# Ledger of designs, part 41: VH-VL binders against p38371

Target 1, 215 residues: p38371
Amino acid sequence: CNFEQPETNCFVQESPSWAVKYDVVDSPKDANGDECTTTAPLVELMGVYKYVNPETGAAQLALRPATLASRAIADTTTTSADQTSLGSLDTEPKDHGFCHANDFAPAFVNVAASDTAAANTIRYEFTNVRVYSAAVAPGTQFTGELKYTSNGCTSSYVMRAVWPPAPCDTASTEPAENCGVGSGLNPEFAVVCQPTSATGTTGYCVPAGDIPSFK
Key: E = the ipSAE of ESMFold2; O = the ipSAE of OpenDDE; V2 = 0.75 times the mean of E and O plus 0.25 times the DockQ between their complexes.

## First folded at step 22 (VH-VL; framework fv_romlusevimab)

Design ae2 (at its last look DockQ between E and O 0.01; V2 from the best seeds 0.00; counts 0 for: pae E 20.3 > 2, placed apart)
Fold by OpenDDE, look of step 22:
Structure ae2 (fold): chain C 215 residues (1-215), chain A 123 residues (1-123), chain B 108 residues (1-108)
Amino acid sequence: as target 1 above (215 residues)
Amino acid sequence: QVQLVQSGSELKKPGASVKVSCKASGYTFSRYAMNWVRQAPGQGLEWMGWINTRKGNPKYAQGFTGRFVFSLDTSVSTASLQISSLKAEDTAVYYCARQRGYVGKHYYGMDVWGQGTTVTVSS
Amino acid sequence: SYVLTQPPSVSVAPGKTARITCSGDALPNQDVHWYQQKPGQAPVLVIYDNSARPKGIPERFSGSNSGNTATLTISGVEAGDEADYYCQVWDTSSDQYVFGGGTKLTVL
């Protein structure tokens, strides 16, 4: 496939739900340098929003992990802003159709202490985020890196995201249910069903390869 | 909230010993190494070492071996610094500081600091 | 021993931009952290991993690296920014934290 397309503005599909896959790069370690077990989700939904300053034209990208947001329901100490990672975004694609997003603030929630667990902070730190905004698929794929920390246990990931979020069943032979025709995804996208758990079959369609992920 | 609370100021004679405590709260104590940092009057920050809060093994910086001992009381989420055979040059503010994290190429730093403990050694 | 070099002092007028440098021979292979210390207070982490900003730290604070020099930039300097600033790295060779000598930022 020829992916050479004319560059456009840095279009980003704004949506409360992108499907995001995290592939582990560095295994989790705590701040002692010892191994720990807490990791980011295998897949999750993510809110993605673009803000443009009407006066300056400066653009920002906001990432709001759904898992983080869900944990915030019991958190009375953090705000929606705290639960959202906001970074700068290019106004135009710079290389190979990608718009770069940088300088993300950490997104985090505080989990109150319980009878069995100390208070905890879950933190998402995004870096090197690149939104694919080429004409062939403007603003419906992005990649980056995640540093995930929970209770002092930190791991790192390659992040790959696609829009729209299509639920899938790995056990299904129906294309519409297994990231094929009828799923709602761009038929040119190379996607695979990622279960939400290691043993489950229900998940979301995520990029099968590096971004941009095309067949 | 996450915080470190240190013990109060100390005035000691040369040759005496002092123990500075650092009580952690608001987080899982055993997940974060505890650093000790010294700051002599009018001087900069000097890393003394850290202690693994899970295993209890200390790492001492060069120049801080022998008279300096890091210890833990995990039951009360407390790290301690003991200085023996105190000298005048040990006069300083001593800080405990939580290790921020560790991953991959070593993401370090100290994100939570105690308020500091002033140790004055004077005859 | 590994040394991080900072200017002893930097002066800046309110509203202007202050730049505090930190130089080290192995800095390109290190992550730099920055601490702010106001008089009589404990240090506060203001930048970590070269350019990351902790939550609660104003956007006026930024970090960058170029060659053997890391720079803490404070835009729109306020009177409250007057403090000592220290850079820090983990030196893998000596297996220890190393602080810069500190920079006194004076707001004129």
Scores: ipSAE 0.798, ipTM 0.912, lowest interface PAE 0.5, mean pLDDT 94
Fold by ESMFold2, look of step 22:
Structure ae2 (fold): chain C 215 residues (1-215), chain A 123 residues (1-123), chain B 108 residues (1-108)
Amino acid sequence: as target 1 above (215 residues)
Amino acid sequence: QVQLVQSGSELKKPGASVKVSCKASGYTFSRYAMNWVRQAPGQGLEWMGWINTRKGNPKYAQGFTGRFVFSLDTSVSTASLQISSLKAEDTAVYYCARQRGYVGKHYYGMDVWGQGTTVTVSS
Amino acid sequence: SYVLTQPPSVSVAPGKTARITCSGDALPNQDVHWYQQKPGQAPVLVIYDNSARPKGIPERFSGSNSGNTATLTISGVEAGDEADYYCQVWDTSSDQYVFGGGTKLTVL
């Protein structure tokens, strides 16, 4: 834990649930450049998986946002593969223990019309994804960029993600409920509680800063 | 109690190197990243980057990726800034500043600053 | 690329209120921190996270972040408040800290 050692492979903690925070870079605009209101979630859970192609040996990273997965129940026109963004993944860490993932295919889901909303396609485009894979906390944090489109409204974000997901409440005085001792997180991680809504207090612990986010 | 004490002022010739040290006391050194901030005479503050005091991995701001090297001696809770191939424009006060790394919210900025080290590069 | 703009100077009479602004396009989504730097001294954090005061900072210091402008407000200004004041954010687009250019507060 106190030793700096190079990572020999790109380990990624596979899980249906990582906590991911999005910080806006480009505010929502429509195709005309006019302001619109649809945004990515402040925080969501995300499936993260590593695959190795048995025919080529190439590694891939799969990202499956919980928002797309939850809408897949109603969607008969998109497959689970469409709801998962798959990109290339380095086989060895580079530079400072980062494994780069690139060339992600878009992930999307078709949302049928409802009483309150027209039919829509929710679309995630990930770029410049970097998984921290150094020996102390291999494959448990990553960062990247998101372009999010819904209802003709496009916005862009920096994403920062941590495993495991830890529910939290900014109004709680209990450390375990506010990203502290007992939360289930690696105690060396620097994290903050991100509520799922702008007015609420409950959400998930997310990286406090630049990846890798450590105290 | 919490304190950052920097090494003394330096007068250097162009082309020389300098090492500015920043000794931390009164807190767990490895818990907080260390920032470096430059202030040229009569100018504002410039963020140079930080170093993770547990892992030793630096992040450099754009424009500081060449001649500037951050390092640590964790046995004495000390962060250091090395500047090589000194130029006249490197004349500045250099500050170390502690990153407030963990709270129940986002960043709280730089909460503890060293006294500054003046580096003067003169022919 | 991302720039925080501050007025170069602000003058305020003793006992009155000083307001120092910091403008930037991404400010609605950023936590703004404020530093006081007296002549010949290191900066001191006076406001963090838009409006929070560190322990030991007088209540006459306050902050806000609304629209594309953050404001440091110093009520009941004293001669000892003469200093340069800097705003600072983390810029998510470039993944780095950015300081404003600084504002010299003169009490006269």
Scores: ipSAE 0.000, ipTM 0.413, lowest interface PAE 20.3, mean pLDDT 84
ESMFold2 (binder alone), look of step 22: mean pLDDT 92; pTM 0.950

Design ae3 (at its last read DockQ between E and O 0.79; V2 from the best seeds 0.00; counts 0 for: pae E 2.1 > 2)
Fold by ESMFold2, fold request of step 23:
Structure ae3 (fold): chain C 215 residues (1-215), chain A 123 residues (1-123), chain B 108 residues (1-108)
Amino acid sequence: as target 1 above (215 residues)
Amino acid sequence: QVQLVQSGSELKKPGASVKVSCKASGYTFSRYAMNWVRQAPGQGLEWMGWINTRKGNPKYAQGFTGRFVFSLDTSVSTASLQISSLKAEDTAVYYCARQRGYVGKNYYGMDVWGQGTTVTVSS
Amino acid sequence: SYVLTQPPSVSVAPGKTARITCGGNNIGGQDVHWYQQKPGQAPVLVIYDNSARPKGIPERFSGSNSGNTATLTISGVEAGDEADYYCQVWDTSSDQYVFGGGTKLTVL
């Protein structure tokens, strides 16, 4: 048995679904500088994928918000590539097991006007993304910054994400349904149930604090 | 498709007035301030100011607080620049440009530009 | 008032890397935007927030900003990159946008 950990790469758990929580930093303002009301979701699922060029070793991180994919059903003008944000990803972890991802292209979808709704563009701009890749929890939590724009209304957030996406219910007394034992999450993760709406009780388990979020 | 289409080039004499129009399409006009930028022949870009498209209040850069007036016709998603008492030094290309956004107390530049309107002031 | 200083011209051979600087007091604390203006055309935003690229801008365009200097870097320069390049900030103290004087990139 070898006591030394093998050298680690920037492993990322690839999945169509991570649970991502957004905490507001700058309240919504339009491009005049005036108050507006549209915000990012409280929590959403996000596709997370790693792309590696085997000839150069260069890595990319792809982030695809479920909200953009959902809106794309009605979109005739944007492609699936437009709905996915690609950034560069470190090949080796830095400072305390973080792999940094930067230089993200925006992800967006255009929604044409209808008889009952105005045209809209939803845009996600990710910056300072950091994937926690240390061997204790390799590539199953990340944090970053989001600028979210809908119909000219922009707000900014800290995002915190965890894999796997564990459904939960704040009204439940069962630990498995409230981010506890039996939920499918690493038992050492500090997580909390984030409802998908301000008035509901059901949602997904998200990190309770700064990444890495441990009990 | 997001577009800004400006009115055609103008030849004017000193002392006259000119109005440059900028018609927006493909987005919600009232959500994005409209900037005006001047470029004299062979010179760089000079920010003239903007107009808040929801409230209609203008902001003028220093040096543009007199003969230059920004206005809106929100019914047709149009911003206009009026220059009165034209001087030879007003000869320039005038651009309208849509403000990209505002977050964290910072305005994030101009993401969509009109094609420019050449105003020539000659005797 | 806040002043942004750019070199008036930069010449770079095809396929090489161009670096266009924008100098300003503590510009590293600002969010710098860059515009490309090809001859006879309107400006186009190529970098915003120091380093972010709008859709349609090639990956060979990049930006950095530290200390008193922001830099637009164009790798693998092509003839089609010949243009004037302007840096811009929003100066909160004077409540105005400020453009740099512009840099003419020549590909030779």
Scores: ipSAE 0.565, ipTM 0.842, lowest interface PAE 1.9, mean pLDDT 90
Fold by OpenDDE, fold request of step 23:
Structure ae3 (fold): chain C 215 residues (1-215), chain A 123 residues (1-123), chain B 108 residues (1-108)
Amino acid sequence: as target 1 above (215 residues)
Amino acid sequence: QVQLVQSGSELKKPGASVKVSCKASGYTFSRYAMNWVRQAPGQGLEWMGWINTRKGNPKYAQGFTGRFVFSLDTSVSTASLQISSLKAEDTAVYYCARQRGYVGKNYYGMDVWGQGTTVTVSS
Amino acid sequence: SYVLTQPPSVSVAPGKTARITCGGNNIGGQDVHWYQQKPGQAPVLVIYDNSARPKGIPERFSGSNSGNTATLTISGVEAGDEADYYCQVWDTSSDQYVFGGGTKLTVL
């Protein structure tokens, strides 16, 4: 369904924690073009912030994946700026309530060499990011594409994100613990519980469909 | 910390052979293909091909088949280029360069380069 | 064979903006990479995937790609930017890398 374009600013819910799901598009390949097994997380939290230049009015969107934030603790070779992907953001919604964000800088961390492994780099490269900023749900969902690389193994994904981050457990019968009533999520959002691992039951509520994801 | 170090300059006569080495360090050698690029004096960059550092299979660009051989010594993270039956026109700087990455159907350039090896062929 | 066309030379005054073009048939659908080569040195990747900058490359360097032309833009040009610049693509049809002929950037 098509939504009418709102005449509002590109509102983005600023938060250190969004719930982000990655759906694989291209399976992981190394720089030889051979198969490898390293992938992005099934789900993770992400810091999302909007910056506006007070002089020009230009807006930027900053994305900081939890994977990079956690690895940053041990990494003294990269800065906070290196670990955050910064891109341009539309001032007003342009397409069915979406604000487009482009030209993201790669975000990455380095993993120091050990006795058993050579040095490594984990890199996030975002493209075609779109924040849903319609009046019915301003700045609480976004989508985009991710190219994820770890130790030369690269894969691509469709990214889908929702705020607030609601923890969930697929083994729970309580609605509040399984992305239902009481979870803190907008009741109109279509969401599902995504475990953090393939064998686990605990994770976060993520969009059930394409953005915007509504019931 | 990631770097490629090539062997020194070579002076050869026509008909001779030369082997240029490229030693990699600071990363997992077997995850990145190694490219070879030629640059004749005063000319542009020419892609010669690459070698798969995991499987060892080479890919040669058009015009660089026959006399040009890519090889590996994985025990020391080294790629090598051998040129046989050298000609005057083989005089050039030869670079090894690490493949940056691959997704889908695209290869994404070269992010680390050796310092280059000058090969001079003269009578 | 796929061909990338660059102007042989571009001249720019210090502090001004230099634009180096790379022409190719429907190049806008490709990922273009740019290399800087200073005299007597190896090439250095300065832009990849049309517009991305490696770490250590100044923000003065930017890239764009649309239609039949990719462009490397260097704002606030400095004397140290004088170098040869090469564009590059992976040509899926011929299954090989293709370099442009290179552009000599002179800072006046």
Scores: ipSAE 0.875, ipTM 0.951, lowest interface PAE 0.4, mean pLDDT 95
ESMFold2, look of step 22: ipSAE 0.436; ipTM 0.789
ESMFold2 (binder alone), look of step 22: mean pLDDT 92; pTM 0.946
OpenDDE, look of step 22: ipSAE 0.741; ipTM 0.886
ESMFold2, fold request of step 23: ipSAE 0.506, 0.380; ipTM 0.818, 0.779
ESMFold2 (binder alone), fold request of step 23: mean pLDDT 93, 93, 92; pTM 0.952, 0.953, 0.950
OpenDDE, fold request of step 23: ipSAE 0.860, 0.850; ipTM 0.940, 0.937
ESMFold2, last read: ipSAE 0.518, 0.532, 0.460; ipTM 0.824, 0.827, 0.806
ESMFold2 (binder alone), last read: mean pLDDT 93, 93, 93; pTM 0.954, 0.953, 0.953
OpenDDE, last read: ipSAE 0.862, 0.854, 0.852; ipTM 0.941, 0.943, 0.938

Design ae4 (at its last look DockQ between E and O 0.53; V2 from the best seeds 0.00; counts 0 for: germline match VL .385 < .500, pae E 15.4 > 2)
Fold by OpenDDE, look of step 22:
Structure ae4 (fold): chain C 215 residues (1-215), chain A 123 residues (1-123), chain B 108 residues (1-108)
Amino acid sequence: as target 1 above (215 residues)
Amino acid sequence: QVQLVQSGSELKKPGASVKVSCKASGYTFSRYAMNWVRQAPGQGLEWMGWINTRKGNPKYAQGFTGRFVFSLDTSVSTASLQISSLKAEDTAVYYCARQRGYVGKNYYGMDVWGQGTTVTVSS
Amino acid sequence: SYVLTQPPSVSVAPGKTARITCSGDALPNEDVHWYQQKPGQAPVLVIYDNKARPKGIPERFSGSNSGNTATLTISGVEAGDEADYYCQVWDTSSDQYVFGGGTKLTVL
C-alpha cells in the first residue's frame, strides 16, 4: 500500500484482504458446452490495491484473489502480475457514488500436470467492477462480475465484496461472531455470514444484499 | 504449455482422401471442443465446424457436410479431419483450433490454434 | 447467411492508431472476437468478448462495440502489427461461427 500516491475522489480501501462473495449467475459449462462441476469459491479473501499515475492522475485497480494466490505457491510459470487482475479505475465517482473499474486483465495460475491429472489453468476474469465510494462508506464495498474458469469449466458470478474481512460462525449467537455488533464491520452495513463450504459454519461476513449493502 | 500440433503438408490427387491430425497437449483435451477452420489460398477464414471432444459428436457448418468427417482419438488427445473425394477447391490450409469456452450468453472463440496443415489437391 | 463486413484494407503510419471495423446486424447481441494473422502463420486471438484481451496481448490492442459495429483499435502501431485481422461471432440464429472477410493492415 503506497500512501504517497495522489489522492483521488475514488477512494478504495487498500488491503490484502477483502471478503468477497460470489453468487452464481451461470452454472458451470465446459468448452464443449457440456455441464461441469468446478466452481469458484463460495467466499474468499481478496487483495485490493489502487495505483495512481502521479503524472497523469490515471488510476488502476488491482484484484488478487486469495485462492488463486494460494495455488500460485506451487506455480513456477506465472508471476505475481499474472496472478493479479489489473484494470482501469475512474478518478471520481460517476453514478450514485460508484467508481467504475474496467478492462481487467485476466488473473490466472497454472497447475502443473500430475500423474493423474493434466495441466490446468485457473482463471479469473472480472468485468463491470464498481467500487462504492460515497462519503457514507468510501471504498469499503464493491461489486462486479466474475467469469471463473478451471480446467475448461467456466461459470459466472455476481461478485460482492466488503471491507474489513470479518470471520464469522453461523452457529454462534454472539453478534461479534455472526456479523453483528463487535465484528469490526460498519454497523450500518447489511452483512451475513457466508460459510467457506456448503456444509460448514465458519466463514466470512459478506454483503447481504446488492452493493451498497446497508441496513 | 498449451499447444496444438498438426500433421504435415499433404499433396493429393483429385478423388483421393486425406486425413489431417491435430494433437493437443498441455490441457484436458475432453473439456474443449475442437474447431476446424479452412483457409483457401489468399482467402479468409472459414469455419468448418467442431467436434465435442468428450462425446465425440461433430457439428458441421453448412457446406461442410458429406465429404468432411471429424473424429477423435482421445487416447492420444488427437482430433482429426478427413476429407474424401478431394477436389481442387479443397486446396487450402486447414487449422484446428481449441474452443475457448462457453458460459451464459455464449463466451466463444478460439484461443489456441494449430500451426495449420496445407492440403494441395492437384492433378 | 449472417455476414460480418470488414474493410479489405487499412493503412497506418508507425506510431499512429489503426482502427479496423466489423459490421453486422446482430452485433449488438453477440460477442465479437478478433484474430490476428501474420503472413504464413496461424491466427492468434487478440481480443475476445468484445473487449477482453488475452494474456500476452499488448495493451495497444483494444476492442469496442457501438451499434452494429465492432472496432479493433491498435494504438501506437508497430511494423510487427502488419497482418490480416478477422472479426468473428457466434451467430445464434444460424448456430455457427461467422468470420469477417478480413482486413489487411499495412504499416506504411
Scores: ipSAE 0.734, ipTM 0.887, lowest interface PAE 0.7, mean pLDDT 93
Fold by ESMFold2, look of step 22:
Structure ae4 (fold): chain C 215 residues (1-215), chain A 123 residues (1-123), chain B 108 residues (1-108)
Amino acid sequence: as target 1 above (215 residues)
Amino acid sequence: QVQLVQSGSELKKPGASVKVSCKASGYTFSRYAMNWVRQAPGQGLEWMGWINTRKGNPKYAQGFTGRFVFSLDTSVSTASLQISSLKAEDTAVYYCARQRGYVGKNYYGMDVWGQGTTVTVSS
Amino acid sequence: SYVLTQPPSVSVAPGKTARITCSGDALPNEDVHWYQQKPGQAPVLVIYDNKARPKGIPERFSGSNSGNTATLTISGVEAGDEADYYCQVWDTSSDQYVFGGGTKLTVL
């Protein structure tokens, strides 16, 4: 009568929205090795979920980029499962409070041809994902690698993510609107406002440095 | 729809030449390298090489550096394989296959294949 | 030259799991690709980059790579899976793609 359920110490804040920044490692190339221009977003929201099999204790981490979710409305050829990258997740922290997630399946969506663009598959491939699970800020930051393919153009990135998502404006003088006091973020997090476009000022607060990103 | 359509099967005598064409549609031709793969009767797949479809630079596998020539006609999105001085051992199915790309290593898998062209060399 | 070794044949009952191996010295950590070829047809990419599944390939196809051996796993085998299966890697020492010799999967 005193059977214990499987236990995991790999905490992940589950949410439909984390803020994720991508920093380029390999610039976009096509299959011939020639330069092309299609890139991952500078920043996007991402769904992050943890699943645990109660009989075996095996854990999985699911990553659902908002770019794929938004395009899914028009895609009759992929399912929510195709649009979500599922990988194995450690059950216990390793290496200074990190939980590793590996073996991610690709996430993708098919974009139908339009008046001005050919049909396209947008694909995310995540590797080496590490969730910071230490008790001071359990499961609210993670890092990993992204290989992004769209329009035949592939590029690679370091991915750094934080919860909760906090909207921001680099042009604002109010701290709450520029990743400071009142933004809703843990005040010990080191974060910076990343605009969603190269020329705009509005975006989301993202980790300022390597995970764990603290002041 | 991404598609590779190859020219029809050919019956040739030793010493002749043959040109196998591979017409691409449904994608940006210059963005994907084109591979050529040979399969002799009852045998496995053998990579012959690829051609850069933007610049036209071929890469030939070891053993395919003489009588085998890859070429392009980019105006009609077509890659071609020419085999000269045909020998009986050239009897095979020849496939074109589009290279799947990702950045960093310049290594590719083949995600779309032509239907194959049978070349028969008989004495 | 670099050789990828596959068993010549594998027989599996319908509904069971087929495992097809591909072995080579210092098999790369990445970029093992798997192709299915049915009789009289062109090959079809079923797994790329060790474990990634192209559009339209069912979840019952999976792949793994443990360094010197890559494995294609087909769960719930159906009669329609009867085909030749080829692994492929890029061999950096010879600077070319290499295919394995192929494995004929028979569904009894």
Scores: ipSAE 0.000, ipTM 0.485, lowest interface PAE 15.4, mean pLDDT 85
ESMFold2 (binder alone), look of step 22: mean pLDDT 90; pTM 0.943

